# Ledger of designs, part 14: VHH binders against Epimerase family protein SDR39U1 homolog, chloroplastic (GC1)

Target 1, 310 residues: Epimerase family protein SDR39U1 homolog, chloroplastic (GC1), of Arabidopsis thaliana (Mouse-ear cress) (q9sju9)
Amino acid sequence: CSSQKESQMTVSVTGATGFIGRRLVQRLRADNHAIRVLTRSKSKAEQIFPAKDFPGIVIAEESEWKNCVQGSTAVVNLAGLPISTRWSPEIKKEIKGSRIRVTSKVVDLINNSPAEARPTVLVSATAVGYYGTSETGVFDENSPSGKDYLAEVCREWEGTALKANKDVRVALIRIGVVLGKDGGALAMMIPFFQMFAGGPLGSGQQWFSWIHVDDLVNLIYEALTNPSYKGVINGTAPNPVRLGEMCQQLGSVLSRPSWLPVPDFALKALLGEGATVVLEGQKVLPVRAKELGFEFKYKYVKDALRAIMQ

## First folded at step 6 (VHH)

Design m06 (framework vhh_7zox_3)
Fold by ESMFold2-Fast, scan of step 6:
Structure m06 (fold): chain B 310 residues (1-310), chain A 122 residues (1-122)
Amino acid sequence: as target 1 above (310 residues)
Amino acid sequence: DVQLVESGGGLVQPGGSLRLSCVASGFTFSSYWMGWVRQAPGKGLEWVSDISTGGYTGYADSVKGRFAISRDNAKNTLYLQMNRLKPEDTAVYYCARSGTYEDFGSGYFDYAGQGTQVTVSS
């Protein structure tokens, strides 16, 4: 009978229409939380969350975000332009700009809410690109930031979220390579393997710090509900692999060969400067999540791939 | 149901021109980045061009100065004008849809059409 329970939240979500956001919305609905979708495309959000299938979900266009952030218990910030695309100077600026603008707006709306209507927690996405790239280094939440462009983006993104009012608990999730059928690197690779054209990208020796989409959603959910989750938390599975091993396991799960390598020059032609996201990686361990007692459903990449394909 | 339907491919002589079209349905076309990728016989996929929601364009070095991508949001149609075609441009050309600002984590072309064959030969 009550729309609000002691542990029930009203959660405002940016980036809800993306593949991570859509899974998060499903999880929040399953636990009977109220959801407010903050979007810049109301029509797109209504297509993804039609009232017939998602009764009670509020969809707010940007002019309405203030009224939704104010009075919500929590905000999850997942919005950002895709990074696995061809980079131009304009696109690079927009990769950074979209993340900073959305995060700044969310923080401003939180900070300008009356205390009684102010969200108590902000869970904001960031990325493992924070650490830069290395074939030999190992990174955790205490590691220094890298020196490349994506590290710069992550530093400013995180700094923007940290401007939230002191009474708001901020959790920053440095997200690895998210594995799911309908998004991320895996969705791009599956068609190649199904056409018998799969194989390792570049040398195959670059680190692939992956996470199953359901584990990432569960980690975000823990960050929303458990006050021990604060500050930086790596959103990566416990057992990173080399990209070549991931490709071998994907080929095995799909019953397809994985012996046709994609040369560096072909991938650079496809993604330009953005190819470094795939050609270079970093070994990132979820030390903080483990310390907090988080239980990963998929600890090994083969199990994750099997679950996604079945 | 998302659909991307390509047309305009065919046989053309070196130095000739072709215009590819891609009619989109089942989604809000104006909200997505769109692009063209191609696959030559026995080769992997090669990115050709993309266009953002704001009209920013990118081109592969192999086609820069010869190809022009454009979009007509009122008609839900993506175009690729191909000029000064070379035998090396022979490939199946695919229309592809990419993410938006709300697609953090997708970061790729998430839908592609069935393709249209372009053959450059005498």
Scores: ipSAE 0.013, ipTM 0.294, lowest interface PAE 8.9, mean pLDDT 81

Design m07 (framework vhh_7zox_3)
Fold by ESMFold2-Fast, scan of step 6:
Structure m07 (fold): chain B 310 residues (1-310), chain A 120 residues (1-120)
Amino acid sequence: as target 1 above (310 residues)
Amino acid sequence: DVQLVESGGGLVQPGGSLRLSCVASGFTFSSYWMGWVRQAPGKGLEWVSDISTGGYTGYADSVKGRFAISRDNAKNTLYLQMNRLKPEDTAVYYCARGTYDDFRSPYDYAGQGTQVTVSS
C-alpha cells in the first residue's frame, strides 16, 4: 500500500536565507514538503530561492506572514541578528531585539490562527549561550542558565517561544557552533588556513560544542515530524572539543599548519565585547537527543571536517 | 573599520518629506545588501526597507508607496526618500548592512542613527 503524500507538511520558516535555513529548505524540498519562507525582504529571499530553481516555494514578506502561518502544519523559527560581530550598545539591542521581535511576531500569528488552521508544532532556535561559559563545567538540558548577556538573550528568546498556545508542541533547539563550508565559523577560518595562517583563536582551551549542519537540519526535521521531540533539546554533537583541538584537526584535514594563534587582545580590539563569543565557550552534551534515539552522522569533529572539505 | 553614518533627519510636519542618507566606509559597499531599520520611543526595532546588490527593493507595509530606498555605489551611499510622513513615522532611523549568516536576520551592522520627528 503506497501514497507518497501521506506525510506532506506545509512548513513556514523564518531565517530561511541563512546558512542553516538554506540547508533546511533543501531537506524539506527533498521530502516533497511545501515551504513558506517568512522574510523581512522578499527580494533578498528571491535571490536565494529563485523560482526557476525552487518552484512552488512561497516567499512572504512581513505583511503576508499571517496568511502563511495560518494553514501551515509547522513553523521553524531560525531568525536573529548575527552575534559574531563588533558589539556596541546598539548592536546588543539588535541582537536581542531581532530575536525577540521575530519570535514574538511568529507566536502572535500562531496564537491568533483559528484552531483548525493553527500550526501544530513550533521548532524555535535558541543557543548554547544559554548556559554561559566555563572551561571546567559540563552542561545538558537540565543545567541552569548562565549569567552573561547571551544567557539573558537566550532566556528571553525561549520564554517568548513558550508563549505559543498550549495546543502547539514547542521544541527549543539550543544550537551549538554549526559546521559547514557555506557559512558560520568554518567559512571564516578556512581562507586563513589555506593561506598558511591558521591557528587557535585566543588560548584554544575554550570549549567548542560543535554540530555538523546536516545533523542540525536532521534534528530540526525530527523535531518537526516526531511528537516525542518537545521542550529543550541541545543541538550539539556528542563529542565536543576544545577550540585548539578543532583548529589542529582542521589543519590536518586541509594539510596546513595550525600554529599561528590570534591573541586575546587582538580579538578584543577587533570585536569588543563580542570577542567573548570567540574567546569563551561551554561544553554542552546532547543528552535529550541521545535519549530520543537521534542518530548523529558525525560524532567526531575530524569526520565532520573531512566530510565538509569534500 | 566598518562605519555607517546617517544624516538627513529632522523635524517635519505631517505630510512633509525628508531624504535620509547613509555614507558607508570600511567595506566594499557594492557587495552588500543595505537597508533601513527604525526605533520609535519605547518600541523595538522595526524593519523599514532594504535594497539588494542588484537594486531590488523591499518595504514594510507601513511605508509602502510613501518611501523609496536607493543606493549610489560610486559614492558608497544609501538613501531613503520619505514622503507623506505621518506622526507614526517618528523614530530614530538606522542604516544597516546585510548578511546571509545563520541563526540571524540579514543585518550584521548598523550605524548610530538619525532622528526623524513628525509633528505639528
Scores: ipSAE 0.000, ipTM 0.107, lowest interface PAE 20.1, mean pLDDT 80

Design m08 (framework vhh_7zox_3)
Fold by ESMFold2-Fast, scan of step 6:
Structure m08 (fold): chain B 310 residues (1-310), chain A 121 residues (1-121)
Amino acid sequence: as target 1 above (310 residues)
Amino acid sequence: DVQLVESGGGLVQPGGSLRLSCVASGFTFSEYWMGWVRQAPGKGLEWVSDISTGGYTGYADSVKGRFAISRDNAKNTLYLQMNRLKPEDTAVYYCARTGYEDFKGTSYDYAGQGTQVTVSS
């Protein structure tokens, strides 16, 4: 694996073709870092990062990952299957399996690198689903894990990343609901609001622990560059909202009504066990990020929504 | 080396049926999501269907109810049963091995050489 750029860091990234990964690649390029995209879909990655527009980015298929992880300064692990679909036993197994397989492979490649060529930092994604769901509880990085399936997935995902060699600084980012125009929850919600058919899913009382995509990317960047960032860090904005309030503020920003609810039974019929992802949530505070002096650009959801839509 | 070899394409009249097969080698077939993508003349690649390691299936709206994807892990073979074929289904059909980084059916790292399906009177 080779880089064509002079830079302070060489960063290997899994999940670079996803919504968060694409924004991270842009941020790393802006600071002249060398980027190695670790992908299981080389053709997809080449379509997203064509050489004409992304000169110097290395795209590595799975057989090439060893040669790219060796000699990189850091690894960012963002890979995983989407969770917002109808859940069957097979899909539940693949939600967990895809996260564990990729993370385990990355850790094994880091650990088997010679010391002089070993990455010094692993920034690995996890999720606020770690805490389980609650309408009344408040969670921070010291809170215990929940007992539901997603909490189990997050425990095993984090445990896999923590098997990295002791010489590697590991930062685990428990990511909330990421807001941006080109993916995630907003890409799914905006069309309905534009059609005057927007409203809360379920009761609207579930917590929505959101983060603007640029703040998440900046948090990952701090975890890469600042040695004080280690262990668990919640990737959530300081002011979570109830889903109903989020929908009201989205409707306000778009000048559309926000009062057509989707009943619980309809969502359960469409999404099965996966309905819990949209019907239930958790209030998660970024206590560690604030203690580390991280400055959020978007502290309130309305400001984030305005920036995204305008 | 990873190899995906498609077969079963051909000429068929509207309303007819075809069964595509894809024989995989060079990797542990049972550990990967597999799918079918197609390319009509002068068009880009279109996702048709995918199947998980456990047999969960997805279909493009244009083929839902007419096509059925299946896999035989003992034979390292992926299938696409195509029923009630339309002229609009005319395309080169590619067998693909998919990754876990992106949405199902849209991310793949290997594809076969393709097999031509022509639906015409």
Scores: ipSAE 0.000, ipTM 0.161, lowest interface PAE 15.5, mean pLDDT 81

Design m09 (framework vhh_7zox_3)
Fold by ESMFold2-Fast, scan of step 6:
Structure m09 (fold): chain B 310 residues (1-310), chain A 120 residues (1-120)
Amino acid sequence: as target 1 above (310 residues)
Amino acid sequence: DVQLVESGGGLVQPGGSLRLSCVASGFTFSSYWMGWVRQAPGKGLEWVSDISTGGYTGYADSVKGRFAISRDNAKNTLYLQMNRLKPEDTAVYYCARGYEEDFGRYFDYAGQGTQVTVSS
């Protein structure tokens, strides 16, 4: 028989059009896996993954997800509303509802698949917000959940994924702050370092439990391919930093000062209706990934930033 | 419309005290984290303090033991009691509305600010 049949997966991915999802699709394609994009907007997904550049990719709108989940080897669930959006009571409901609704639908489709066509693994995203915030505490996969709203969202999100059939291996990746040039927190920070000031937001003492996007994608890939990856795994680099140190390292890599004040105009923009200011975080260690022998490419934030800005 | 209106700032001598107030309108005050951030002349933005919906508080190391944040949900009002003020506390103080996220807590709205000047 073919060695390719023994190693090739068919992977269904929700949230593929997001920053992390796009990098995951690139990794899966590079390793010659078949990819099925589960999307609520087929037209948007087709713009991001045009057939010219992604020959053989399957793009399924929500009404067709059943036909894609059935017969796939694995499902990666990255779907959710952008969590850096300002929160009214309505948007809080939508942030939680979107994550729970999509995860619930994915689990339902997995569970209702005939056993012979059922995916064998579900890798589902969650977040380090599970732990709440602290300047003094240290968290790992055995730590209790926090008491804030995002911790509640993460508990319900994880609980929904864990309803998958007993025959399905579930890996829950509690994702930290993902660093990459094309999205996430760093895309917001770089313009300030280049145009205005890159000084720390808040006290600068809040923890910044980061991970390079390539390491996160590789961790998801290990969770897909290695049966030892089961349960909760923190998707964070081994050496988290204080936000002040992050700002100093970014300023150093960009050869720009990190101590300059934010102008009044920019301060109004940062604190205004559509702006977000990073004020608190949590120190999260990837104890489980290390126990599993996962090798981080970027253990220190300076090396990650240097690679991204190169 | 969301509105946050600060008051209570002014000129005070080192070692003195001030109490800042922030009256909120246009949203359900009791459902949001609230906080104070400041910008000193020639400095960047600095988080000062926050308070949860349940009354849990956080403080920057620079103000810990000197400042006290509190809220009155019946009056939609946030307070900052500032004691043993130092020249380095001179800044525009902004009342801010917060929410929880992957980084922890964030602010998405701020008031117009109130000037605090600590000078002999």
Scores: ipSAE 0.000, ipTM 0.205, lowest interface PAE 12.5, mean pLDDT 79

Design m10 (framework vhh_7zox_3)
Fold by ESMFold2-Fast, scan of step 6:
Structure m10 (fold): chain B 310 residues (1-310), chain A 120 residues (1-120)
Amino acid sequence: as target 1 above (310 residues)
Amino acid sequence: DVQLVESGGGLVQPGGSLRLSCVASGFTFSSYWMGWVRQAPGKGLEWVSDISRGGYTGYADSVKGRFAISRDNAKNTLYLQMNRLKPEDTAVYYCAKSYGEDWSRTYDYAGQGTQVTVSS
């Protein structure tokens, strides 16, 4: 007899059709929350979330986002352009522009909602690229921003989310390299390993601050439901590895060799300035999540990879 | 001057066991990935197993479940426990060190190897 703590939410999600978003939708649905998918492609979202398999899910095209944000309990902002592509001036502008445009629209819709229908929490994605790159440095949520292009993007992205009204709790998740079978870094790497052509990208000495997709989804869920989750939180597992070690563990789990390196010049030729996303990294620790008592299911990369490939 | 000295090879019956050792000198052993590579008569080098500085292990499909790699950083020694040996395991086994301190995967085969012969 303690119905006073019922916590059903209505959650509006941008980027729900992406790898992380699809897992988040499954988690929210499992906990009996109402879900509103904010998308630019209604047809794609309907393919991913067909009504027969997702009864009650709302799918809103961009012209309908106002009516969905208004009246939702919370908003999760995961929308963005993939960054592991060849960078041109146009692509660099769109990497930044897509993140700022969507975040700004979401914040405007939240701020312009009447008080009785305004979301009370915004969980917005950002990235560990905020810290810049280093083979020797260690970063946590109190560390200063880096000086490279991705650090600039993250600063503006975070600044845009923080324009939400003071009555809205904002949590900014600086997301590391997300590991899962259905997308992200592993979807890029697995084909090469399956072809016996797997190995470290560049030197293999760059830091790989990873997180299992289920831990990231659980961290987003905690940020939605727990009012202590406010401000910046690193979305990274407690034990980052060098990329070379990650590649070795992936090769081991797949029973494939991992010694065929991809040289820097080949990656730079293919990805231009975007090659730094792959060739350089940062050691990022989840200090805030640990202080908040968050429990990681996958603390070590080998366990995460074994679970994913099983 | 890097030196890797392998030992523990010999003649063994199919189904038998051998334990290989590699004593390392001339570098900070605990900082490097270490591995075992083998070469059968008339064939190229085949990767067998490796172990990171943190103790994470990898194995070739052909030996997985039968071989176990380990390291003793206090003794600068790498081991390979080989169980349920098959005639196909007959090869010279080389101890290998990574070129980079943490990780590079470009192995330095400074050792002379130890011969393993699996025969009835």
Scores: ipSAE 0.000, ipTM 0.103, lowest interface PAE 20.6, mean pLDDT 80

Design m11 (framework vhh_7zox_3)
Fold by ESMFold2-Fast, scan of step 6:
Structure m11 (fold): chain B 310 residues (1-310), chain A 120 residues (1-120)
Amino acid sequence: as target 1 above (310 residues)
Amino acid sequence: DVQLVESGGGLVQPGGSLRLSCVASGFTFSSYWMGWVRQAPGKGLEWVSDISTGGYTGYADSVKGRFAISRDNAKNTLYLQMNRLKPEDTAVYYCARGEYEDFSGRYDYAGQGTQVTVSS
């Protein structure tokens, strides 16, 4: 990598081409930080971050990651295969495998950097799936891990990030359901609501621990810049809702009905084991972020949905 | 210049065996997850097998126990040992480089393919 700004942060980012990563890159650029995109697809990343719009950005294929991680101030690890897909044994294995392999690679590159060129911060993604699922339980950063497959994935994912050298401050962001127009669950739901076919998936009683994409990006930014952000931090908005309420609020914002549910058997037929991600949820509170003084721009789901749909 | 070149396909009788090879160039082969994907006539792409940088392997249920994926990082070569072949294994087999970006897709590069025909 040849791009270094000595008077500002140099941030290496995996998963930068995802919808969260794209917003993070824009936020870092707005604050005049140098950005190094660590990608397995240089051509895709160059289409998303063209030089005319992102002058000075470094885009590195995996063979170049060592030279980019070494000498960067911080690393943000967001890479992973999308979870909202049909789960076959091979996809289930790849959900875990992609997260562990990329995180392990990043940690190895950090640990093998000379001390004087080693990043001082690793902000690594994990997920609220850590807590398992429950219609009645409430979880925060002190809560124990769940017992299902996604909880196992999150435990190993977090454990891999925590192998970073002792000189590196590690922040683990357990990310909820990210709301934005350009990806995630909301991008899947909006077309159905616009066609008057929207409604809750499953019972609608499962918890929906959401966060607006800009609040998540700002939380990651705080984790990069504020040394008080270390260890586990829930990346969820302060007021989770039941999925049925979220669908009702989305219908209201779009001036569309929200009462036509998709039954469990249809989702299981289409998504197999992956239906659990849609049919079951968890109520997760951002206790740590609030204690650290983080200010959420969108505290209530209706305000987030209104902002996204404008 | 990323290039993946498959070889080893051909005509084989049911119950027979074939070994496919894929020679990679233009990138650090040892740093990438690699896989095999196939496409039967008139059908969509079907994932067959994958192998991580550390040698961890995965297989589609349709080939589990019959196929074995391996890699030789010193030779930048990916292999697929195909045993007890069935007519339904007839397809063009593509070597593919793994993609781990959030929503960018599963594979970012694929070779030209090699034809495997299982017929009496």
Scores: ipSAE 0.000, ipTM 0.205, lowest interface PAE 10.6, mean pLDDT 80

Design m12 (framework vhh_7zox_3)
Fold by ESMFold2-Fast, scan of step 6:
Structure m12 (fold): chain B 310 residues (1-310), chain A 122 residues (1-122)
Amino acid sequence: as target 1 above (310 residues)
Amino acid sequence: DVQLVESGGGLVQPGGSLRLSCVASGFTFSDYWMGWVRQAPGKGLEWVSDISTGGYTGYADSVKGRFAISRDNAKNTLYLQMNRLKPEDTAVYYCAAGDTYEDFGSRDFDYAGQGTQVTVSS
């Protein structure tokens, strides 16, 4: 890294240019922390974090990551390919590979840092896909893993992060469907709902375990700063809804008419196996976050959608 | 220093074939999506083809069945085999590289070469 600032923490962030990452960078800056952006595209990161608006931010391309991770107080790992795309065997391998490869690189850099310069915290993303899908089941952090492809990806993703040195506190945030209008991989799911607001996607009975982007960012921030946040924490709002209710609330906020439902087979024809991200879901409760005293700003989906769309 | 150096362009008759090559340096080639974008005289940029890190390929409707993209990670080289060329394929062809590990999409291209001219004319 070429420059640092005196602050309470120095945080290295992968995936900082994404929808969640950009909000996290703003939150960390607001609290006067030094930020090191670990990116695979320095030019893209410089466009998102121009020096005039982000004075003192360090932007490191992959060859420079070692010098930035070393000496950081903490690392936040948010990097991953969008999962809302047409799946093929190659794309499935890339979905898994992007998550495992970046996480493994980060962990290796942490572990190879001298003890006195090693980060003390790793907050690493994972996903509610860990639990598999169900219209009737309810999941929390003590629930078993599912048996589908995304559950396997999440198990290996989490296992990779857990290889961090034992003196590093690891927090794994199983992220639900992140709501926000600024875009990004996770926001690609939202336009499908907007297009079919008033007309549910598939049955409309699948669970939609959402979280407002600001609550997710605040949860990540708590995981960085509060040593009680260790292990698995579900990054989901307290009141998940059925997709049909989500569509109705979004339609109401956007003043959209009712539309005809899109059949499952049509989405599967367009997105292949990736359609399961949209067609199937899971009811996931943030039991650990609540036990730790985390306060959600947006507990109900209607309030979150109003705030986002205004 | 990132460099993408295209070669293989030239003048060819309709129905002919050309193979474009792009040699990459200054980055870990195997970690990037690679692709070809073209610009015909007086027109905007048109996406031609891409290939993922895992080898998944995509093609514009205008070239499907005629063009084939491939990569050789050991040689840091991207290829475009162009068959049954048409006058409408006349353009400068650019090699491009993109990072797909970030949230903003699977085909955002960070780098492009200087281009190689392909002219299809009798």
Scores: ipSAE 0.000, ipTM 0.245, lowest interface PAE 12.7, mean pLDDT 80

